# Ledger of designs, part 16: VH-VL binders against Cytidylate kinase (cmk)

Target 1, 230 residues: Cytidylate kinase (cmk), of Chloroflexus aggregans (b8ga54)
Amino acid sequence: MRVPQTIAIDGQSAAGKSTLGALLAEALGYLYFDTGVMYRALALAALRAGIDPDDEAALSELAHQLVIDVTQPTVADGRQYTVLVNGEDVTWAIRSPEVERIVSRAARFPSVRREMVRQQQLIGQRGRVVMVGRDIGTVVMPNADLKIYLQASLAERARRRAAELRSRNIDMPLEQIAAALAERDALDAHVSQPAADAIILVNDGLTPAEEVALVLNRFVYSEQALENGH
Below, E stands for the ipSAE of ESMFold2; O stands for the ipSAE of OpenDDE; V2 stands for 0.75 times the mean of E and O plus 0.25 times the DockQ between their complexes.

## First folded at step 3 (VH-VL)

Design z4 (framework fv_potravitug)
Fold by ESMFold2-Fast, scan of step 3:
Structure z4 (fold): chain C 230 residues (1-230), chain A 122 residues (1-122), chain B 108 residues (1-108)
Amino acid sequence: as target 1 above (230 residues)
Amino acid sequence: QVQLQQWGAGLLKPSETLSLTCAVYGGSFSGYYWTWFRQPPGKGLEWIGEIDHSGSTNYNPSLRGRVSISVDTSKKQFSLKLRSVNAADTAVYYCARGRITIFGVVDYFDYWGQGTLVTVSS
Amino acid sequence: EIVLTQSPGTLSLSPGERATLSCRASQSVSSSYLAWYQQTPGQAPRLLIYGASSRATGIPDRFSGSGSGTDFTLTISRLEPEDFVVYFCQQYGSSPLTFGPGTKVDIK
């Protein structure tokens, strides 16, 4: 019986990866983050430096010059982690619409991804971390103690996203949400594949609490769960 | 159901600061970006910047050194300040409600204020 | 920034005719991130279409949008008297948000 120190969660957009990851990390006292925040940090630095997000050479050079770190929350303002670029707290700045629009463009270049993966691997080697993304179990942490690939039907993911948008008073037709998610799935298809040793978890019909309980009892505390049943 | 009304001084001298306010009546204030635009006479619209209910802002890079947008969530109002105005800032200024895509980016605008003609002359 | 070009600058037609307005982007824009607005002189813009093809609430079905990549089209199937105004396209796939210079639909 050993509690995993590194947990990799991959899967489709809106499948609940971030919710599962955050709740697992909370239960274990681990660092949680989506690797996309590091690409957002690079994108923010590129915007500030006036670098064209389509200029691979300039982005790659910038990536090599930046020290991007992700730590446990440093302030109690609702954040789940703190993102630092050369020691500057950019946690909320990286969530700007400007960054969101260009992050996928900046993140598509192999040379940029190689440097970001290197920095992600350094964070992962510290242990006590739940890392969420699309290639964590295959590229970033290929030796993670626990690998989960989260799946849900397009219809369920669309319903989940629609509920999130409605909580913000945004009423968007399910057909539009489903179409946007399908488009995103197609863009991610060639890189978002489960690792051979990943546990495939289908979350259709599961609440976040049920998902977390399933993972904790089945794959994190499996022996303890069995003993408590007696 | 949702209505935006704006006001502020329309006549300015070069080097002065433009100050406009937009009030939102009806609907929720959270979940949207509250946005300022301008339209010089005979030209197209130019996006100035945006603010959400928490005070998070984004500005057009061409104006970033001169512009600030603030929000008063309790009054459901947001305001534009543009410093060091010159004749090129003469335009009709509009406030608008920005809808957000499912990926969290500001996108299109479904409700607009009536517009304020701002003239900068010496 | 993405530059939008609209053509023609002025489209002269008669009531009841079909209008086709073009918007071209300097670089590719996902169809999910293009909008069209109508503007009567002296008034604020009115949202017609978003996501290249979705009609906004309250917009008559004579208005339709299409297109992808760099080429987008607004079609008005049967011009009504109130449709003889200016139309602007807008992209929201890249910051800063940008608008086209407009197409004026004028009476022949």
Scores: ipSAE 0.000, ipTM 0.478, lowest interface PAE 10.8, mean pLDDT 84

Design z5 (framework fv_pamlectabart)
Fold by ESMFold2-Fast, scan of step 3:
Structure z5 (fold): chain C 230 residues (1-230), chain A 124 residues (1-124), chain B 107 residues (1-107)
Amino acid sequence: as target 1 above (230 residues)
Amino acid sequence: EVQLVESGGGLVQPGGSLRLSCAASGFTFSSYWISWVRQAPGKGLVWVGEINSEGSSTNYAPSLKDKFTISRDNAKNTLYLQMNSLRAEDTAVYYCAREGITMVRGVIDYFDYWGQGTLVTVSS
Amino acid sequence: EIVMTQSPATLSVSPGERATLSCKASQSVSSNVAWYQQKPGQAPRALIYGASTRATGIPARFSGSGSGTEFTLTISSLQSEDFAVYYCQQYNNYPLTFGAGTKLELK
């Protein structure tokens, strides 16, 4: 294959992974999603079943009983993808604040993560996908055709996050945002390592459009990329 | 400055009902989850319940779920606590408290700002 | 529900001394613990969240530590304004629960 069929985007929190992933997928006509949506789907199912997000055994059993799928948008309502739990469209339900509140608690257990990774791998096997997360290029899609590890300085990431929050009228001091990002980086340091074959992109000072154009022209559509791809 | 001001407290007889209000200012009210927390005279803090940003979802302490209802009016920047079937054990100062949220991780439910409280006394 | 147990109930110390306050959870709450200070007739004030992160405006003499079931609040050099009741709270599991408080009083 000449153009990458599977693209893995990993990197630091708030480095712009979701924006890059969505724009690349739009340009290629590929499915885009961040793996967090599958953990959100599990969290929603747990809430509906009355399962304690601290009960690893119950969560693990629930995860094995669920078929969580992510597909191209099935409805033209502004969504970037469709999330299905046992065939039910939960795309907007997983965005609820009550799901957001427990998703990281449900996602912390190795047994739960193992099952979610298995389901993520099944989606990846279909190809024509841009998957965003922390370990996509190392664990979920170790054979992805293109692996990107996105970096940005703490100051730049804090600035971007502050702008996003301001657009939603959420007032948080820049220093608090930077502290939260630094804490997240420390927690993710062991698991968010670039794959040996990943392209490391530093996007300090680049607009989203400039970064997407750089990736497409240098690593997707260039003569060099087409010759080296599979 | 962030401010939360409770009102509506007072003396009520056992079995009675009361509605508390919490007026918010100095922040985007519609972006925050908010809790009610109570404190009986000379005792510690007890969580009553919470409401999400949109007002579409609530969570309660199990012992209070059937007698207390939390609601909000984002157009008025006001939070409410409807209290029914009150008993002497519900006597307390009732605080509204803003829950800290983070877009990096949505798991911080600590109370970053508190109102001054309003006293509810249930007595015959 | 998760029970938060604070000890001691009362701690008598002098200004300039170090105070160490304990909080135990009946089951693991990860690092999802906050500490609050309350003075008589006043609302609680947030001091620490995430077990160890100081809230905005909180002096460096306040520090938190711990994870799982054992948590500590330390005040390294007591000032006169620090004599108050301190509460720990877990926000890991519903219902949200507080400890019964530790009263810090002048010796």
Scores: ipSAE 0.000, ipTM 0.430, lowest interface PAE 14.3, mean pLDDT 84

Design z6 (framework fv_vulinacimab)
Fold by ESMFold2-Fast, scan of step 3:
Structure z6 (fold): chain C 230 residues (1-230), chain A 123 residues (1-123), chain B 112 residues (1-112)
Amino acid sequence: as target 1 above (230 residues)
Amino acid sequence: QVQLVQSGGGLVQPGGSLRLSCAASGFTFSSYAMSWVRQAPGKGLEWVSGISGSGGSTHYADSVKGRFTISRDNSKNTVNLQMNSLRAEDTAVYYCAKDRVTIYGVVTYFDYWGQGTLVTVSS
Amino acid sequence: DVVMTQSPLSLPVTLGQPASISCRSSQSLLHSSGYNYLDWYVQKPGQSPQLLIYLGSNRASGVPDRISGSGSGTDFTLRISRVEAEDVGVYYCMQALQTPLTFGQGTKLEIK
């Protein structure tokens, strides 16, 4: 097998999936994105169209009419990717607080999720992509060349989230953060299960650079098929 | 309707102390971080101090660290700035400002400002 | 500390003309959350500062659409497409990525 063309990264909330995904993609020259950006793009379109985020039928209809794409950066402004809705660059627009407030509501509907998964699959079929989410290896790219399920202890994830919030003067008790993460894990248990063929990585005690090096040396460059050519 | 009403301030000698207060209304006070920002006469804005919604986390600019203390009373919807060991360079209009912070998405900006309180530290 | 640099510091403009203010940061303000922690404020004569643009490009409530923010990472622009008399004031960018929060020097916009 050649170097993996499709890499799926799943795992628990606050386990470091985005950091791992971005660094792996950078090392390989691949597209990186969190599938959540596509739900954010739909939410932005819904806000612009005046659609109630609790109206499943209207959201589903909108989703089927939109072409949401994610590409390598089209502008050298520090972005990791470009998000397009019907050809319009919405990369920064999807980061509005109004979008953030409604994205989880819009993303709950099975009919909406089915359409977003379909569009995610189209992006995945191009190859040279690292896709991050919760069901990438099981639903979105069940035939991904490499599947990683990232884990960290609840205590470590809570400490990482608390440190992030403290850097912005957001003071949430560690116990409350841990409880929220545990509740999220329970809700995601039926969705965010590791694929049977996924590699389980525990990143407790590893720096991001060490984690990337481990993945590249152990699971990406381990195949000797590259020496034999096509 | 969100309102931030400031009080305190005035003239004080170098080495003296002053306490500024900011009374908030129109929002769930304990859910939002608060900051103090000052402006010396004819100069730009300088962030001084911030406090989390619960009051458990505080931060200070190096210029005031060890001399100023920010605090809040969530039962009275007030944020306070205790200023000790005042120096001539502390002369400024002091503004309290409300941070817009949510638990569903991390966003940080000052959406509302108080009217300002003049603090003059004379020689 | 993150250093914020504005240009120009003095901006005389004729009524009806466009105006642009640049803001540069000493490090990227793009966070892993996807937000650019860069805000714009204006202080009109005799008034408290007021929010114009938050998180790079989002217009605050009541701010007219002739005022817009753009940019990402280290380079940001505030643009007024058609200056009106009410726009007179000092404009500040602020980074909120990390403490201490830091402001640019301010740009004084005056009608000539």
Scores: ipSAE 0.000, ipTM 0.504, lowest interface PAE 12.6, mean pLDDT 85

Design z7 (framework fv_polzastobart)
Fold by ESMFold2-Fast, scan of step 3:
Order: C-alpha cells, then structure tokens, then sequence
Structure z7 (fold): chain C 230 residues (1-230), chain A 123 residues (1-123), chain B 107 residues (1-107)
C-alpha cells in the first residue's frame, strides 16, 4: 500500500482524536490541525471587525472575504501549526478567552460552515495532511486516502475528560462528566458518524504511542509491517 | 485458541436467583477492545442478548431485564459472572457466553461462543 | 430498540442451489450487521460481520451485502453441511438485537 497523503480522523468527544492526529502527523512530517481552529480564526476576525456573532449574513460575508490558511509551524514556540488570516499569523490570538466565548455561536450557521468546509478542502487538496474533526471523512475529505473513526467507551472518555479538567484545577464528579458526554453523543449522533470506508479504532487501554504505532504499522506501512511480522 | 465455558445450576425454582459463570481461555479481559457477553435462547426461539462487560469494566444490560441483571468480571480468574434475579418459567433457555472484540478493523461481534448451558425454571 | 426482520422464516432447497436470505433493520445501522449459523444443539457460529466481511476460516461460498436497513446473506452453492438456522444481528446500538432466524433445509 502507498503511504496515504490525506488522513481524516473523526470520532466521539474526548476519544483522543487530537492526540492521535498530532502524533501521526509528527511521525509522517505532515500538517496537523483540528478544523475548529478555522472557526476560531473566523471568530477572531468577527471580533476585530465589530461583527455580531449572531448576525449570520455579516458572518457569512466575512467568511467569504477571508483567506484562512493552516500551515506547518513557522515559529519554534511550541505551536503544532500556524494559522494565517489574510497572511497574518493569528495562531495564539485565536486562543484568547474573547474568541472562545463566541466560537460556537459563529460555527452554528450553515452558510458559514459551507465556506469553512470549502477552505478546509483547499488545504486538504495539497496532501501531506492529517485533519481532525467530526465530519472530515464524510464531508470535508470524502476521498481521503485513510479515514479513521476513533471510539472509546463512555467510561474511558469520562476518565480522560476528568483528568483534563483536573489539570485545569476543575474537580467534577465522574458521573456528571459521563452524563455530559452521553448528552453530547446524542446531540452529535446525526453529524458524527463514521464514513463507510473508515477504520474504526478503539482507543481504550492504549497509550498514545501504542495507538500511533498501531496505525502506522497496519495502515500506513502495511506492506513493511507484514514483512517484519512474518 | 479462544474457548469459553458456561457453568451453573441447570434447574432453578421460580423466584430464585440464577448465577452463571463463564470461564475462558486464550484471551484476557484486560486487553483493550475485548468483551464477554451473555446471550440466551429459549427452546426453539430466537437469540436474545442479555448483558456485556468489557475490558474497562464498562457494562451494558438489556433494558427489558435491566433491574434483574448484574454482570461482573474477575480478570485474575478469567471469569465473567451473570446474576439474574426473580427467575420465572419463561426464563427457561440455553444460556451462552461469547467473546466480543473491537479491533482496528472494526467490531468483530460474538466470534467465539461457549457450548451453552440449559437452565430450566420449574417447581 | 432496533427490530431485525428476516425473510424467509424457512427455506427448503437442493444441494448446489444459490440460497439468499434477507434481513431488514427498523432503522439505519450502517454496516453494523453480523450473520450466524446455528446447527441443532450447537452454539451459533459467526460467519460474517460488518455486513460483508467473512470471518476467518469460513468457507468462501458464504457472502453478505447491504448497508443501512437492507441486508442480504448468500450461499453461492448449497452444501449438505449448510443445513442450519441462520440469524442476523445488529450491533449499531444497545440493546443488541437478532432476527427471528431462517431455517434452511435440503429437499
């Protein structure tokens, strides 16, 4: 099998998609990003332009005028990628609290999502990319060379979410976290389904390094893996 | 070689609690993606899934029987135990335990089964 | 609960014949469907999973197809040892559910 040039990773909330995506991209020398960064970039542009995040027409017009690009890191400051809005480096600006307050509102409009998907597709056409999201293998890159749908049990996802929250000094009962994730799964059921040609990868009990090794050995370097395993 | 074997009483009186043990070899229930399920089949009828337990102690019980079912595992003994309360003659069935595995190639469901144990519920 | 309906309930045919059994899900289950063979007095044996993937060690005359709600199981050339009851099973969502079974007999 030839090395895949486009890798789509979708899956459930808290299943470890970003970790898997980043490590795969690192191993392959590919670009990695989650599509959410493009909605953050739009949100930042809206804030700077004084646009109401609830004004669909204004947001849609803005989205169409923006050139949002995601590239390999251009600065060695710990970033995983560089986000550009009309050529301006906004990689850290898009992570401001002000942007985070409005990103979900900006991302809800179909007209806005259509334009973001179009720009995501342009990035995907370049190849050498691992793109992470909820509908990458079905909508954004339906012809991706490799599609992974990452799953984990509710219990494992709740455990990971609890650990993440604890690292932020937030202590929430595990049952409440599990309930919130289950509600989120129900809400996402119609939009976050595996593509028919996606590989279902279960992320329970594997370390991130083991997940990456499994994907590389079985789906990226399958011919070499078979030779070495025999 | 994966093998499973059911054990427990073959005759149960109405209102009693049934306890069945599945003893297995050839896999560990600490391996990611691995689960053991209980399925029953009344004489001459279709298969009915009862419960599943997975490597991470995640459990699923059939909602129609949820209040009556408990499934537990003892990883060190390679055993999974099903407990069903308040047995009734309609619960007369062959009870199977089966291996289930979630792999990088997708879900491989009930790929290996025990021989089954017939449990008759009568006075 | 997802209801699984098989057709036909029973089938009698000749050795060498092509046998087709269908299974319908009450809602979209993608490709999360398995087919089992059960001989009298024995546990079921997995033949096919993911709607069309043949289990290791299973004879190539068995095949499956379909997606969504409509699925087909085929035996390309019936052999005497294929006399059994065949069940479909969805594993898209809990509770896991099985079809009512199709009893296959030789004339």
Amino acid sequence: as target 1 above (230 residues)
Amino acid sequence: QITLKESGPTLVKPTQTLTLTCTFSGFSLSTYGVGVSWIRQPPGKALEWLASIYWDDDKYNNPSLKSRLTVTKDTSKNQVVLTMTNMDPVDTATYYCAHRRITIYGVVTFDYWGQGTLVTVSS
Amino acid sequence: DIQMTQSPSSLSTSVGDRVTITCRASQDISNYLAWYQQKPGKAPKLLIYAASTLQSGVASRFSGSGSGTDFTFTISSLQPEDVATYFCQQYDSYPLTFGQGTKLEIK
Scores: ipSAE 0.000, ipTM 0.404, lowest interface PAE 18.8, mean pLDDT 84

Design z8 (framework fv_erenumab)
Fold by ESMFold2-Fast, scan of step 3:
Structure z8 (fold): chain C 230 residues (1-230), chain A 124 residues (1-124), chain B 110 residues (1-110)
Amino acid sequence: as target 1 above (230 residues)
Amino acid sequence: QVQLVESGGGVVQPGRSLRLSCAASGFTFSSYGMHWVRQAPGKGLEWVAVIWYEGSNKYSVDSVKGRFTISRDNSKNTLFLQMNSLRAEDTAVYYCARDYTYTVTGYYYGMDVWGQGTTVTVSS
Amino acid sequence: QSVLTQPPSVSAAPGQKVTISCSGSSSNIGNNYVSWYQQLPGTAPKLLIYDNNKRPSGIPDRFSGSKSGTSTTLGITGLQTGDEADYYCGTWDSSLSAVVFGGGTKLTVL
């Protein structure tokens, strides 16, 4: 088998998609990014242009005027990727509180999402990329060489989320985290369905290193040339 | 040792309900996705529904949406198909089948273990 | 009609080779893994091929599968009378969010 050039990772909230994606990309020398950064780039551009994030027509027009790109890190400052808007490095600017407040409003319009998907597809066509999101294998890269859908038990996802929040000095009871994740799962049930050709990878009981090793050995670097299935 | 046994079929009038059961043994039921597939007399195979190992993710064929519900009880190693508002065209042998793949390796929608089937006849 | 197209029947003599075709579209065979099933009269189906071209343990190497574009084929060599059965291709259809089967091919060994 050839090493896959395009890898799509989708799955449940807090299932470890970003960790798996980043580690796979590191092992393969591929670009890694979460497609949400492109919506943050659009939101930043809207703020700078004084565009109302509820004005679909103006936002759609802006989206068509922008070239949003994501590349391998261009600066050794701890970034995982570089985000460019018309050639300008906005990697850190898209993390501002002002962008955070409006990104969901800006990203909700079908016309805007259609243009962002088109730009995501152009990045995917270059190959050597791991994209993470909710609909990568179904909408963004329906022809990806490898599609992974991550699942994990509610209890395990709650533990991972609790650890993440503690690293940010946020102390929330595990029960409350689990309840919030369950509610989020219900809201996202219809938008985050796995692609029919996706590998459903259960993350229960596997460390990130074990997950990466499983994916690399079984689905990326498989050395079984003969198709006999022993 | 690995086997699936269906039950709950029978003769029923249009508009009535039936619940099919599939008892699994000889393997870790909670680790596999499960399917229902039907076959009308003298006809080919028609897929009905699938339920993932955890029980929350389900898909069904369009013609039964809103009428049939697939479910499972992992503590009892049992798969169910609740069939409401039955129609003459639902007459078939109903098979339960285990999805080929382990949960950690993904779903290929291949079915490696099948029950012997249970017959449902919708007749006035 | 079936979403996947198979010939309704094929026939050959003992010892010969047959190929059964199955044709679909990009939403099913083109972008998804294909399985093949054998159904002997009065019995439940049996998995012959999964993941386009792999055999489960216990399936003789006389049976083989292949996929090219939106079509797949099942090959059977060294035909035996015990191979008389209906054969079905099956795959996921992304546009329907459903597993789809071909209409079935009846193999007669004369």
Scores: ipSAE 0.000, ipTM 0.409, lowest interface PAE 18.3, mean pLDDT 83

## First folded at step 6 (VH-VL; framework fv_indenebart)

Design k2 (at its last look DockQ between E and O 0.76; V2 from the best seeds 0.00; counts 0 for: pae E 6.2 > 2)
Fold by OpenDDE, look of step 6:
Structure k2 (fold): chain C 230 residues (1-230), chain A 122 residues (1-122), chain B 115 residues (1-115)
Amino acid sequence: as target 1 above (230 residues)
Amino acid sequence: EVQLLESGGGLVQPGGSLRLSCAASGFTFSDYAMSWVRQAPGKGLEWVSSISGSGGYTYYADSVKGRFTISRDNSKNTLYLQMNSLRAEDTAVYYCAKEGDWEYLYYGMDVWGQGTTVTVSS
Amino acid sequence: QAVLTQPASLSASPGASASLTCTLRSGINVGDYDIYWYQQKPGSPPQYLLRYKSDSDKQQGSGVPSRFSGSKDASANAGILLISGLQSEDEADYYCMIWHSSAVVFGGGTKLTVL
């Protein structure tokens, strides 16, 4: 069993996909990124071009004109990756509230998504990448060497989110958090399913470090056969 | 374009009541928490109240607890602030502000209205 | 004592850098908080500038020039707003904000004068 060159991580909302992805990539010396950043890049470009987030035709054309690239960090400013749009570093620019407000609208069109997936696949083809997002194991990198579907109980995910909020000194009732996550799960249930060859990783009770260790020892470095969690 | 427009301000006597409204447009209203922030003449910003996207949870400054009630009608994309037992120190420009969503942990007030003036005076 | 303390005023020359501080009261660690910054010009509502938790966790407001940046000074237990290459248009009041104990707390604001 050789070290996987391409790692796809899918999973439930608030399951910790980004954390796992980042730490795993760090351990392996791989590129990490969430595919969402590419949609944010598109949204940023749309805003700059004055394109309406509801204008599918214009957005599709824009998507085809943009060269969106993600690379390992090129600047030591705390970033986990560098996002380029036509060669311009937009790593932090894509995190504006304005982009946040429209990214879902800009990204909802199939034509746009197809182009984004194409460009995501180009990045994946480079190898040595941990890619996190939606439908990575099924659509973006269907041939990924390792596919992980990260799963956690609603209660656990709610607790994790609550801890994140508390770290910002916001006390949100657990019930509110759980309800929001449940709603998101319901919405995602129709579109985000684990790949048939994905390993289902339940991380309840695991620390991020333990989770990473588990993945590395069992699925990356181990001679053990990969088991599907389906 | 994201826009917030406050209304309902005016002159009221101490002990009186006033209801402020904030009409929101340009975003999915129910997805975002909303806040009221006020500014007394020549003074700094003071947070008044916040409400979750669904309206299920509300937060208040100690100075207005028990007197002010924040609410929202997501079907009308409108935020409200019911102000009772008004005091002279409540005199201020009242701004409504859009917060980030709870899901992404962005809680900055990234959009502000122009404000509506409330004057409490005998 | 106030949770957030800002200097009442600060003056700097055009082209220079201005560092605005937001000091947290003793007992609470600035490292634990997202620091939000707002700019307010006379006769206008506040405008969101940026959020800063760490170098890897920060957010820039829409249309906010890159010359505005956030940081923290752990030794001073303070959030910092750095404005590089000061322009006359930067003259305004600046407020810091945090969430604390499920409440929003603003600093007293700093009036920045560009000489």
Scores: ipSAE 0.063, ipTM 0.637, lowest interface PAE 3.0, mean pLDDT 90
Fold by ESMFold2, look of step 6:
Structure k2 (fold): chain C 230 residues (1-230), chain A 122 residues (1-122), chain B 115 residues (1-115)
Amino acid sequence: as target 1 above (230 residues)
Amino acid sequence: EVQLLESGGGLVQPGGSLRLSCAASGFTFSDYAMSWVRQAPGKGLEWVSSISGSGGYTYYADSVKGRFTISRDNSKNTLYLQMNSLRAEDTAVYYCAKEGDWEYLYYGMDVWGQGTTVTVSS
Amino acid sequence: QAVLTQPASLSASPGASASLTCTLRSGINVGDYDIYWYQQKPGSPPQYLLRYKSDSDKQQGSGVPSRFSGSKDASANAGILLISGLQSEDEADYYCMIWHSSAVVFGGGTKLTVL
């Protein structure tokens, strides 16, 4: 019996990619890996080295100097994975506001993205991984055993974000949330396209538990999935 | 690197008006919500107002609603606070603070300016 | 009743720990809130220290030492800022903050003295 060893999850902003990825990885005992972590690690290293995040040449050189690895949690402190930069545990340091503010500036250069993708590919080659991002099934793991492109209506995505904010006692107008998501969709259109062999999963009306069960039952443990693995 | 510089404070009589400005640099201004926070002499911090990155959504403390207006000009990287109908209790140092947009609201006000002093007397 | 209440002052010895409390009023539950903490030294603007919702949902401010940590005491309905290994430079005013009813609310502040 063989289950998919590499699972790629791409999809729309706020469609639940990270939730599905984390829960699916937990159910399989796999590494959960969000490729945004790579760019956060680079941004942290740039800050520590005093490198201007708008300096493409310096950033590209730094990216080639770093070895960024993502592994199963090595510390029981609430983390979902451990991030190492040249062997140093930076799991929490990459979540600082300072890193958050510059990550998109550091990530925009094609030469930087090319090196980060190369390192993502090395992590994916180990197998037993669920990788979440925007171009996983097309660029990072084009031969992934299972590819999912996750979608939900704008209205559903706005509702989910609003509910998350309300659970923190933040009452943000639904129209503001929907407008931000629509703007993100437009910005992401050129970098986030479903792979030709991806399963398009529209998850309107599904709970996280229902999503995981659907994926496991139809695409991981099904008789057809096991046969097609050979 | 990230820098916030307030200006426009001064001495004003009760009932008067002032407009504060906050010049921002070192980050993509339009991506981040901004806030005004004040501190009366010898007192604690009091939030005044916040505005979303696009400028489409504003929030006000009850003590200033109807008298103060927050705004921003993203083409000039500048945050504003128009203060009308000023009262003696509005006397404070006014800080400009940067926070995230809707996605980053829970990161707090992570960069603050040095403040500009507003004195309302007589 | 104030939404957030902090003790006005607290003192502790160098090398010891200080536990600063931020108590939410009756009718709201600390478990439902992100608790933000700020440090303000004399003559300076406030500086962000950290946010705590739970052990799995927290953030350390940039450059803030790990000896600063957040937690909650549900029975006291309070957020807690723990500062271990106290240093003279930790002498400052400390404010907690929450987002409540579409408004930002600060506590009254605690003046920490390191003797």
Scores: ipSAE 0.127, ipTM 0.665, lowest interface PAE 6.2, mean pLDDT 87
ESMFold2 (binder alone), look of step 6: mean pLDDT 92; pTM 0.945

